VH-VL binders against UPF0179 protein Maeo_1037. Designs and how they scored, part 20

Target 1, 145 residues: UPF0179 protein Maeo_1037, of Methanococcus aeolicus (a6uvu3)
Amino acid sequence: MDKRITLIGSKIAKTGNEFIYCGVLEECSECRFKKICHDGLIVGKRYRIVSVRSAKHPCIAYGDGVKVIEVEPSNNFTILIESKKALEGLTLSHSDIQCNNILCKYYNLCHSEGMPEKYKIMELHEKIKCPKGNSLIKATVSTIN
Below, E stands for the ipSAE of ESMFold2; O stands for the ipSAE of ESMFold2 at other seeds; V2 stands for 0.75 times the mean of E and O plus 0.25 times the DockQ between their complexes.

## First folded at step 9 (VH-VL; framework fv_nezutatug)

Design v4 (from v1 with light chain P96L; at its last look DockQ between E and O 0.02; V2 from the best seeds 0.00; counts 0 for: pae O 16.9 > 2, placed apart)
Fold by ESMFold2 at other seeds, look of step 9:
Structure v4 (fold): chain C 145 residues (1-145), chain A 122 residues (1-122), chain B 107 residues (1-107)
Amino acid sequence: as target 1 above (145 residues)
Amino acid sequence: QVQLQESGPGLVKPSQTLSLTCTVSGYSISSGYYWHWIRQHPGKGLEWIGSIFYEGDTYYNPSLKSLVTISADTSKNQFSLKLSSVTAADTAVYYCARDYDEGDSPYYMDVWGQGTTVTVSS
Amino acid sequence: DIQMTQSPSSVSASVGDRVTITCKASQGIRTYVAWYQQKPGKAPEPLIYEASTLQSGVPSRFSGSGSGTDFTLTISSLQPEDFATYYCQQARSFPLTFGQGTKLEIK
């Protein structure tokens, strides 16, 4: 089983949310939950929350505390790609969309963290209204492995 | 009212695998924190064997790690202990226990099973 | 591993006495200590957790105190039903460890 138990900040502990595990903080070295929080997670790997326990626990890293979650590795994720590249089943090498508008509501879909160098288009969704005028479509993609 | 009950063979031969099951009633094991196995040797103190975080990761006493396996079956509301390659030194009363459930004070055993005696003898 | 050293190993006392049992951790564990009572032929039962918090249903004559490495369990007025063995347990980190026990005999 690839599922793991860990803890994450209460504000982002919602089923369906994803995160990238960034490692152990110095402040966590003597935490009673250190092993549950960190054992079995790979730095830089993306995880999806599949269940959340409602009880909060105190944590020096998260001001509103943490909740126990179950996670699984996330191989599928949503990005924006140029509509002319978009064909279901096609494998592409990733290239960032050239846009530095960090206040754009689509910024994270255009500039995904932890993006694989190559991906396969699994499903195409709606086109979006890009403020810059780019012809973009939302797609679910999968890592190549 | 939460109750825990150990079950399994009372006699085990040396070199075999000891297998015990803890049945939980009045409480779902998936709602709890840690589920523990503890043993008590004749006339001696208590020794923590290991724990499972419901159907999550397991944690074992380092002195037993290569010999012990703890697992859970949420559909039966049970968790189990297997201890391989047993010797006479594994003769003990075996308890299962629930981690403290109210508040955020983990690693305390608030509900214990009745205990089951396991004798390792030829 | 954190070792818990419990003292004394045995106590003889009379009904009405104040009895104190101590437990010393091999390193600092803040207040992460539990105390259990085990009557002959029975499973251990929780008395105290977090060094000083009484478990529900435990008589108020039981109290716990301490922080760091030194912890005490006190019975303010011993009753006949308090004949038992008492164990401390550290709850700071795995492996969880118990004291050797203190047998309390009613004199």
Scores: ipSAE 0.000, ipTM 0.526, lowest interface PAE 16.9, mean pLDDT 82
Fold by ESMFold2, look of step 9:
Structure v4 (fold): chain C 145 residues (1-145), chain A 122 residues (1-122), chain B 107 residues (1-107)
Amino acid sequence: as target 1 above (145 residues)
Amino acid sequence: QVQLQESGPGLVKPSQTLSLTCTVSGYSISSGYYWHWIRQHPGKGLEWIGSIFYEGDTYYNPSLKSLVTISADTSKNQFSLKLSSVTAADTAVYYCARDYDEGDSPYYMDVWGQGTTVTVSS
Amino acid sequence: DIQMTQSPSSVSASVGDRVTITCKASQGIRTYVAWYQQKPGKAPEPLIYEASTLQSGVPSRFSGSGSGTDFTLTISSLQPEDFATYYCQQARSFPLTFGQGTKLEIK
């Protein structure tokens, strides 16, 4: 049973959107929806919205209110990989791009946290020019489940 | 120049294991990325069997996955194909091929072996 | 799996003719297509990569075009050495798949 019901801000409540659950906010400590919003979600885990209910509810944390959503854990990540390794459907062993430039605008895509030992390439996006000259392509990848 | 040569038995009995070896000359397997096995059935087209990456990861056609093993021996500059439980449907010309290594566009075969005919019959 | 469907399965043509061969993918593959030429009793030889890039040493009478699902190989003026079987191949995703081939015969 991977699917759960929760609530999220109306602006981002769209089927297909993903978010990382960051835990209970202090503003939520007195909220009557606290259990529905937070029960069964794991701090730091990524979730994907699979359905959205139209009714809005007031929320102190979200100025435009919240909507009821159904979510499932998401194993999808966006990363940069070497262009010569990139083919949709390919399963690769994870390796970090060798680069210690922490000021690079792509740093987090090259060093994405939470990556499994192996991943499957789901979709290839645009190629980018790395400031260090690496040949990289942006890809959506998934864990093997 | 780079040359690939397939070797192995030309006749295999049904239910046995087909074993082929590709010997690479003029180029190190460790310098490339993907090394492919492809076959061509009589009067039909080409079928990709699988590939091995230079680091040892293997990838197989899903239609053959439980029956296929590809391995490499970098000390001999060779890579090999084993196909278990063969039937007459596995009668084909078998090719080994090197992955295209120029630019950013891999998964094209730029050098092919001459091919070896394997017949599966009683 | 991405299926590659070639048309026609065979074509009969004369030296000097312009010949086109088409290849259709069952889903979008951008420009990740190669074309190969195979002469009787020989291994395939690469012609074109990434839909339109000629392999080094391939005559300029060969050209490729297309994107998405529809691709063409064109021989602008057929020469005697061009009578062969031609295959397209997608390189978008595993399993790598080939078209069924197009046999180009002399009339």
Scores: ipSAE 0.000, ipTM 0.551, lowest interface PAE 15.1, mean pLDDT 81
ESMFold2 (binder alone), look of step 9: mean pLDDT 90; pTM 0.938

Design v5 (from v1 with light chain F94W; at its last look DockQ between E and O 0.77; V2 from the best seeds 0.00; counts 0 for: pae E 3.1 > 2)
Fold by ESMFold2 at other seeds, look of step 9:
Structure v5 (fold): chain C 145 residues (1-145), chain A 122 residues (1-122), chain B 107 residues (1-107)
Amino acid sequence: as target 1 above (145 residues)
Amino acid sequence: QVQLQESGPGLVKPSQTLSLTCTVSGYSISSGYYWHWIRQHPGKGLEWIGSIFYEGDTYYNPSLKSLVTISADTSKNQFSLKLSSVTAADTAVYYCARDYDEGDSPYYMDVWGQGTTVTVSS
Amino acid sequence: DIQMTQSPSSVSASVGDRVTITCKASQGIRTYVAWYQQKPGKAPEPLIYEASTLQSGVPSRFSGSGSGTDFTLTISSLQPEDFATYYCQQARSWPPTFGQGTKLEIK
């Protein structure tokens, strides 16, 4: 089985969202949901939310409570990379794209959360037309294990 | 105008380390992307040895695995090749090359050095 | 690794002839191919990148075409200075790989 049950803040609990599991918070040490919330998850591993139950539950760590979610490991994800760095099969050190345009339709691909220090390029897709004129290519990348 | 020039000993004995240096003029190594070493065996085609990214990451032909080290010295605007435990099979002309600067994808070589002949013999 | 296979391995032709050299990739590489010319005793020089784009200073008699797995280099009217060995190279997937070369000899 690849799916796991856990809890996440209600504001983040959307099918398709991904997160990096960062471990047990100090606030969770006495929580009655601690086992269900944290068991089976690996610190530093990326997970994708595949379903969300609608009921909220109280949680000190999340002010608006938490929801029960099903998650599965996510080893591959899509980002934008400077085209001149990118060759299929190459392992790159992560480097932030210098851009502060939050309104850009590509913003989340340029500023993906929880990027590892290194990743392997699994597949190169299309080059995109960056509003700032950066030469960028969309790529599926894999975490280095 | 960018120019690349290989330097190093032309004769190396078996089991020793082959060391070559590429001196770059007219262009800063830090302004480029990948910097390559390629060799050509007598009467044969081209073989990519490896490359170094200007930030220091290195990439080596899998067939050469643990025998290759590539490094850069940005203060001298040079990058270097070391090939350890050489044999007669390492006799070749060795070229350094710059990744194509004007394109929008990597691993095209636009500027090559003149080449330096290395013979591995007792 | 992606294997690049050139044909023919050698060709003899006369000045003024049209010459074609082919290169076949073992997998699809879109248009990520370059061609290099190497004269005897000299380093390779870039001729074409991205399958069909001539490098600056390359005579217009040279052209490249193809996508996917099949690529050609064409010299429309051979000149004496075109005596050389020609190499294709893929730049789609790491590591880069070269064809074995095609030696063009003036008859």
Scores: ipSAE 0.479, ipTM 0.792, lowest interface PAE 2.7, mean pLDDT 86
Fold by ESMFold2, look of step 9:
Structure v5 (fold): chain C 145 residues (1-145), chain A 122 residues (1-122), chain B 107 residues (1-107)
Amino acid sequence: as target 1 above (145 residues)
Amino acid sequence: QVQLQESGPGLVKPSQTLSLTCTVSGYSISSGYYWHWIRQHPGKGLEWIGSIFYEGDTYYNPSLKSLVTISADTSKNQFSLKLSSVTAADTAVYYCARDYDEGDSPYYMDVWGQGTTVTVSS
Amino acid sequence: DIQMTQSPSSVSASVGDRVTITCKASQGIRTYVAWYQQKPGKAPEPLIYEASTLQSGVPSRFSGSGSGTDFTLTISSLQPEDFATYYCQQARSWPPTFGQGTKLEIK
């Protein structure tokens, strides 16, 4: 749990909103707010806004300016995992479900993009009926990098 | 019929490493999921020591001070427990157990070994 | 860790009696409970998994019930072979934990 101060466009600066930090924009390379706006954020990492200050500051990239926000990493994913592996609180090494049925309504939960090497099971939800007969359970997991 | 059998020395001196092996017959370790070690102190209840998923991931009871190592040898159909720097407090009956094969959730133990008594004495 | 508390710690009963053993979890665990029977000098043997499902080969006089935090093992008509120590175990959250046991003795 790390909290950071940064700035984001005023229109999207709302508590509870999430964003993926995509790095420094070309038009921001010479901006005097560059350090405060970008320091301490990791490219590709998801963040959740936990507080917003009302004052706006000018920004070349955002026509309505930016607001100061406090953020924390957002590491939770929903996936399907083999139910016989799954115990709440357990840390697992990730392995893909062996299934290539791209027409399956669960395909994206079985083949989640950007999964880390290891994850911790935060909450187990309902078991699902896999058309292939696999015993799968829906879970909220957290990255442990 | 699946059978588990513990083996290893029954008497270990303090500060030595306790080493036990569970031999599995009638079932391949690689067909299962979790394989457990559990112990029972004299006149007391059961304490889960740790488990191994046959592919190598290991999980240990946090209360055991990180002195535990569990490993598997699928070619011999065995998994093993090592407990380093033992004291008299490690005197117990040690059991190995298989995770429930027909269940839909892990960490239910359906087949247990007979148990092996380990005494730690000077 | 989830603590499992059994009651009573000991019970004295006669053949033919109905006996109830309870187990209480410190947090909600849905139905993720197992019950084991252990006779002196022997390994524990599974009786019930998922709160109420009998393990294969277990006599129908054994039954389990409960969900959430409160769980019960019932023996409807005691037989001589039922005098043993009984343990509950939760399998909802890692690490797995056992109750302290209930010893069932003949009267």
Scores: ipSAE 0.407, ipTM 0.765, lowest interface PAE 3.1, mean pLDDT 85
ESMFold2 (binder alone), look of step 9: mean pLDDT 89; pTM 0.923

Design v6 (from v1 with light chain G28R; at its last look DockQ between E and O 0.82; V2 from the best seeds 0.63)
Fold by ESMFold2 at other seeds, look of step 9:
Structure v6 (fold): chain C 145 residues (1-145), chain A 122 residues (1-122), chain B 107 residues (1-107)
Amino acid sequence: as target 1 above (145 residues)
Amino acid sequence: QVQLQESGPGLVKPSQTLSLTCTVSGYSISSGYYWHWIRQHPGKGLEWIGSIFYEGDTYYNPSLKSLVTISADTSKNQFSLKLSSVTAADTAVYYCARDYDEGDSPYYMDVWGQGTTVTVSS
Amino acid sequence: DIQMTQSPSSVSASVGDRVTITCKASQRIRTYVAWYQQKPGKAPEPLIYEASTLQSGVPSRFSGSGSGTDFTLTISSLQPEDFATYYCQQARSFPPTFGQGTKLEIK
């Protein structure tokens, strides 16, 4: 398994949380934790926090400091896709679902953050009852490497 | 009424590139989803070759992927197939098809072209 | 790839007969099956999609059923224009695949 030790803002350092690694910030150029914080992580890759250590350290990028975490790559996640596009095994270009209903229980599945430009459909699940009548299907997708 | 018509050479020599065009009438290809190429070998069944999504993404049968190119020209309302390095095994009737417009799932073909026979021989 | 196996390969029948054609998928595909009719020298034409939904303009004597791996096309009372080759096709997983066909002939 390719687990890594890194640091993340203390307020978001919870087991099960996921993030997209975006690279070294300019403000981190002289940070004493730079190597531990960034070594071994791939820009653009999604990671899941598997453990969190309680020790907190000061950080320029995170106002409440950072905590040491253990992470592993996370390639699969669940979204809603227009059903007319969705065949299991296809690689689709990402396209947002056009909907402004932020109170919808499905909103975050329709507007998932950190979506890559393309993703592969790994498994199709059930169609959902969209309040606005959109034809949508729930799918497990993975990032393209 | 929606009509699809294949065009291109009926005879192609081995190792050459087979090139076919599907002309769509009565429907804009940018209004659809997937546009397909399917072939039927002599005395045998049907084989899906590939498709193009109306925004330009292409999908190819893995058995043919390195040999096939599908493209679209929305100004002419056409989409095209190129199959490189052909052999006698590529002899078939070639069809273009539209993805079913009224359903809520893709990859059902509702309108087919008439078909064009391509023979690969020296 | 998902293999679609049709049976029988051919069937001889008379006008008025009930005819059943089956199609078996190599893995579960829920109801993502279409059926096509192809007459000699012509392109295939859609009959049924999603296992049981009749395409517009198709006579009601055609019906489809099945879910999972086993699917059936039934013609309740065979007419002269129904003599053709029939294909099933799965549309669950990439790439889409077709059965080998069932030829329906006049007895």
Scores: ipSAE 0.564, ipTM 0.831, lowest interface PAE 1.8, mean pLDDT 86
Fold by ESMFold2, look of step 9:
Structure v6 (fold): chain C 145 residues (1-145), chain A 122 residues (1-122), chain B 107 residues (1-107)
Amino acid sequence: as target 1 above (145 residues)
Amino acid sequence: QVQLQESGPGLVKPSQTLSLTCTVSGYSISSGYYWHWIRQHPGKGLEWIGSIFYEGDTYYNPSLKSLVTISADTSKNQFSLKLSSVTAADTAVYYCARDYDEGDSPYYMDVWGQGTTVTVSS
Amino acid sequence: DIQMTQSPSSVSASVGDRVTITCKASQRIRTYVAWYQQKPGKAPEPLIYEASTLQSGVPSRFSGSGSGTDFTLTISSLQPEDFATYYCQQARSFPPTFGQGTKLEIK
């Protein structure tokens, strides 16, 4: 596996968590940790935290500081998709669920960041009763590289 | 009310391209999900050929993938099948079908065409 | 590909009989199974989806059951119009696949 060392906000630095690397922030352009924090990561790529070092370091962007983490690329995501589109093994063109309720507990699964144009359905899970009445199913999907 | 009707030549020579069209009435293909082609060989039962999602993505049986093309023409409310390099083994009744409209899962077929017999012979 | 194996291949029965047709999947597919009826010279017609849900307009003498790998279609009291070929189909995994069919004939 291609593992990398980086830094992330201390509140989200937990083994098993995933994040999308969004690139160098303007605040980080003159930061002395810039190279370690950003080198080797690909903008838009999803990473999984595999280990967390306990030491906390100050960071301009994170008031609670950052921790050193080891990450690996993650090609598998859990999302919600329209149930009527979903057959296991199918490659779908990504289409956001038409819902603007940002307070919904499922919002991030319906509007996952960093999704590629196409994805393959690896595993279908349970159907979800959407508060707005949409017929959705939880699925593990992967990029088609 | 929804009706599907297959059309195309009933006799095709080996090595030629089989071309069929499904005309949909009483329902817009743009309102549906998947639109399927299925064939039935004498004595072998049913074989799914492929599907098209609206006017977009196509999906083919891996055993036929390099030989099959499915397309849609929303202005005519039709979708079509082309099967290249046919042999006698492609002799079958060909059906078009709509993905189940009243359920929560895809790839159940709820409305079928009447079927059209295609014979591959010289 | 998931193989769907039906048994029996053929059933000879009389009006009023109870008939059970079995379908076995080569892998676990939960309840993603449909059943179709095909009368001679006609296209298949849906009977049941998701293993046990009757399609609208299907007589209550038809029922389906099962989960995992083993599924059944039951006709509780045969009527003359029920003599046909029956197919199961999995809709869990691409590509969708059909059983080989069970022909139900008049004894």
Scores: ipSAE 0.572, ipTM 0.838, lowest interface PAE 1.9, mean pLDDT 86
ESMFold2 (binder alone), look of step 9: mean pLDDT 90; pTM 0.933

## First folded at step 10 (VH-VL; framework fv_nezutatug)

Design w1 (from v3 with heavy chain D101E E102P; at its last look DockQ between E and O 0.92; V2 from the best seeds 0.68)
Fold by ESMFold2, look of step 10:
Structure w1 (fold): chain C 145 residues (1-145), chain A 122 residues (1-122), chain B 107 residues (1-107)
Amino acid sequence: as target 1 above (145 residues)
Amino acid sequence: QVQLQESGPGLVKPSQTLSLTCTVSGYSISSGYYWHWIRQHPGKGLEWIGSIFYEGDTYYNPSLKSLVTISADTSKNQFSLKLSSVTAADTAVYYCARDWEPGDSPYYMDVWGQGTTVTVSS
Amino acid sequence: DIQMTQSPSSVSASVGDRVTITCKASQGIRTYVAWYQQKPGKAPEPLIYEASTLQSGVPSRFSGSGSGTDFTLTISSLQPEDFATYYCQQARSFPPTFGQGTKLEIK
């Protein structure tokens, strides 16, 4: 385990949520929370929220303020994959799903940010009913270092 | 109609490299997903050797360690198998196969070649 | 690796009989099972995918069932051309694996 304390926007500060740390913004250079918010996090790495404190603090980057959270690195995450590619235990080269329907309830699973060049399929879940008709399956995948 | 045909030497000496080629007609290998090699030992069942994905990624049966290489030549519509350092245990009928196209799951074989017998002996 | 164990190893039956062949997986594979028929001197041919989906052109006397670990191939009315060896195969987990085969002899 390698747990860390940081801050994230109050609307997305929910146990179980994941995010990609994108680094220090210029607007944050003089922030009193800069050290807590950014120290110990690796740019480009995915983290999972383990706990959330209820107090809300102002932040220029998040209009609804931020909350203190405890996070841990996440090497396993859930995405949608073309079903015909997906066998449990394979390592696949990442390929974008061709869809721009941002209102789709599956949009974030089809367009996951921070995807590595390759990933290993750890577990296959259910096939989903894609409104566009794509043949997709939900999978837990792991990063390859 | 899609057809697959294996070709290569029927006799190979121990310690040499077994090389087989699968020629695909009626279908472009670059339009497919997985392309497989499977073998059948005398009096035994079937063993999956490995596959190549249309983008060039390869996957090998862990039981064959690092002895297997699968490659594709899209200009000839062929994919090939090499087994290095063969022994008598590699004597088998070798098949190439296409991944099932009408379905939505991989690693089912819908079209098989006729098979080619390879004997490893002095 | 997931082991696929077929039974029986061989069976003799008469034309018109109902024949069942079973396949047991060493761990749960949902319905990710295929069945193949191999006639003497020929390559295997697909019969069934996804435990129960019949391959195009396969006679309706062939059917498949099962989920989890236990799967069955059934021939409802055996024909002379059904003399062959039958294999199950899992496609749930890498690497794919086959059963050892069941030889069907028609008396």
Scores: ipSAE 0.616, ipTM 0.853, lowest interface PAE 1.6, mean pLDDT 87
Fold by ESMFold2 at other seeds, look of step 10:
Structure w1 (fold): chain C 145 residues (1-145), chain A 122 residues (1-122), chain B 107 residues (1-107)
Amino acid sequence: as target 1 above (145 residues)
Amino acid sequence: QVQLQESGPGLVKPSQTLSLTCTVSGYSISSGYYWHWIRQHPGKGLEWIGSIFYEGDTYYNPSLKSLVTISADTSKNQFSLKLSSVTAADTAVYYCARDWEPGDSPYYMDVWGQGTTVTVSS
Amino acid sequence: DIQMTQSPSSVSASVGDRVTITCKASQGIRTYVAWYQQKPGKAPEPLIYEASTLQSGVPSRFSGSGSGTDFTLTISSLQPEDFATYYCQQARSFPPTFGQGTKLEIK
């Protein structure tokens, strides 16, 4: 598939882990590994680590250094969506759930970063007891590109 | 009381475009979720045609996708169906319907129009 | 598409009888089933959502049950106004699909 070589903090560098690429940090503009670390990655896109090389390299952004990894795009996410919108197999336009409670245990499922403009519902799971009373359902979704 | 009412020509010639309008009263289409078109062929059961979400996203039965267009006009509180290149197989009673509002799951219908018969013949 | 298969295609029964109509899904749909009643010359009307939840105003003689692939609609004591055709519908997966209908006739 569309594999790519990059570098990531050694603590996160495990096969099967996923991350969202957030862009080039100011500290990285002078780094000799800048091209390997950042070229070819799309800001906001989710990636899955498929292999990890053992060599560790120093990095200003990661105190325990970085490792070379091979990644591929990961298009499936688990999120919460408004249950009244959710039919398995529909493609929805993304809209934020109106809730700014960052202390909620579901916050990251309600406000997943890197969501595309549209996504397809692949599988509906259990309904969630929302503390704010929102009617939500857990879903596996895929990106539409 | 929410009421849906279909309108449009009852007779359409083959190869023409079938055009129907659903007028909604007692409820704003912008307050709802999905708005559906369903048809019932002579002597057969019900077939879902498609739906529109208020913000304009549309969803069509895959077997009809290239032939169907659904749109909404919020100023008239209406949504419409166009089916292009009709044949005799499109002869049916056509219904509009609202998505079930009290529940927490979509694509159940709670309010239906009265239905309008459309005949496709030369 | 998920196919919904109803049985029987028709049934004749007397006032006071218990009537059961069955709906089978071609794959698991949990409890995402609705039942509709359609009288001659009229639009379908909702009876049951989510396999077993009665629509407001529906008489308690109507009940629904089932999960997975097998679902039933039961009328515990048939009344004259129950003459109609009954449809099940799945709302688990796009596109939504209906059963072919069961015609209930009063003897």
Scores: ipSAE 0.592, ipTM 0.846, lowest interface PAE 1.7, mean pLDDT 86
ESMFold2 (binder alone), look of step 10: mean pLDDT 89; pTM 0.926

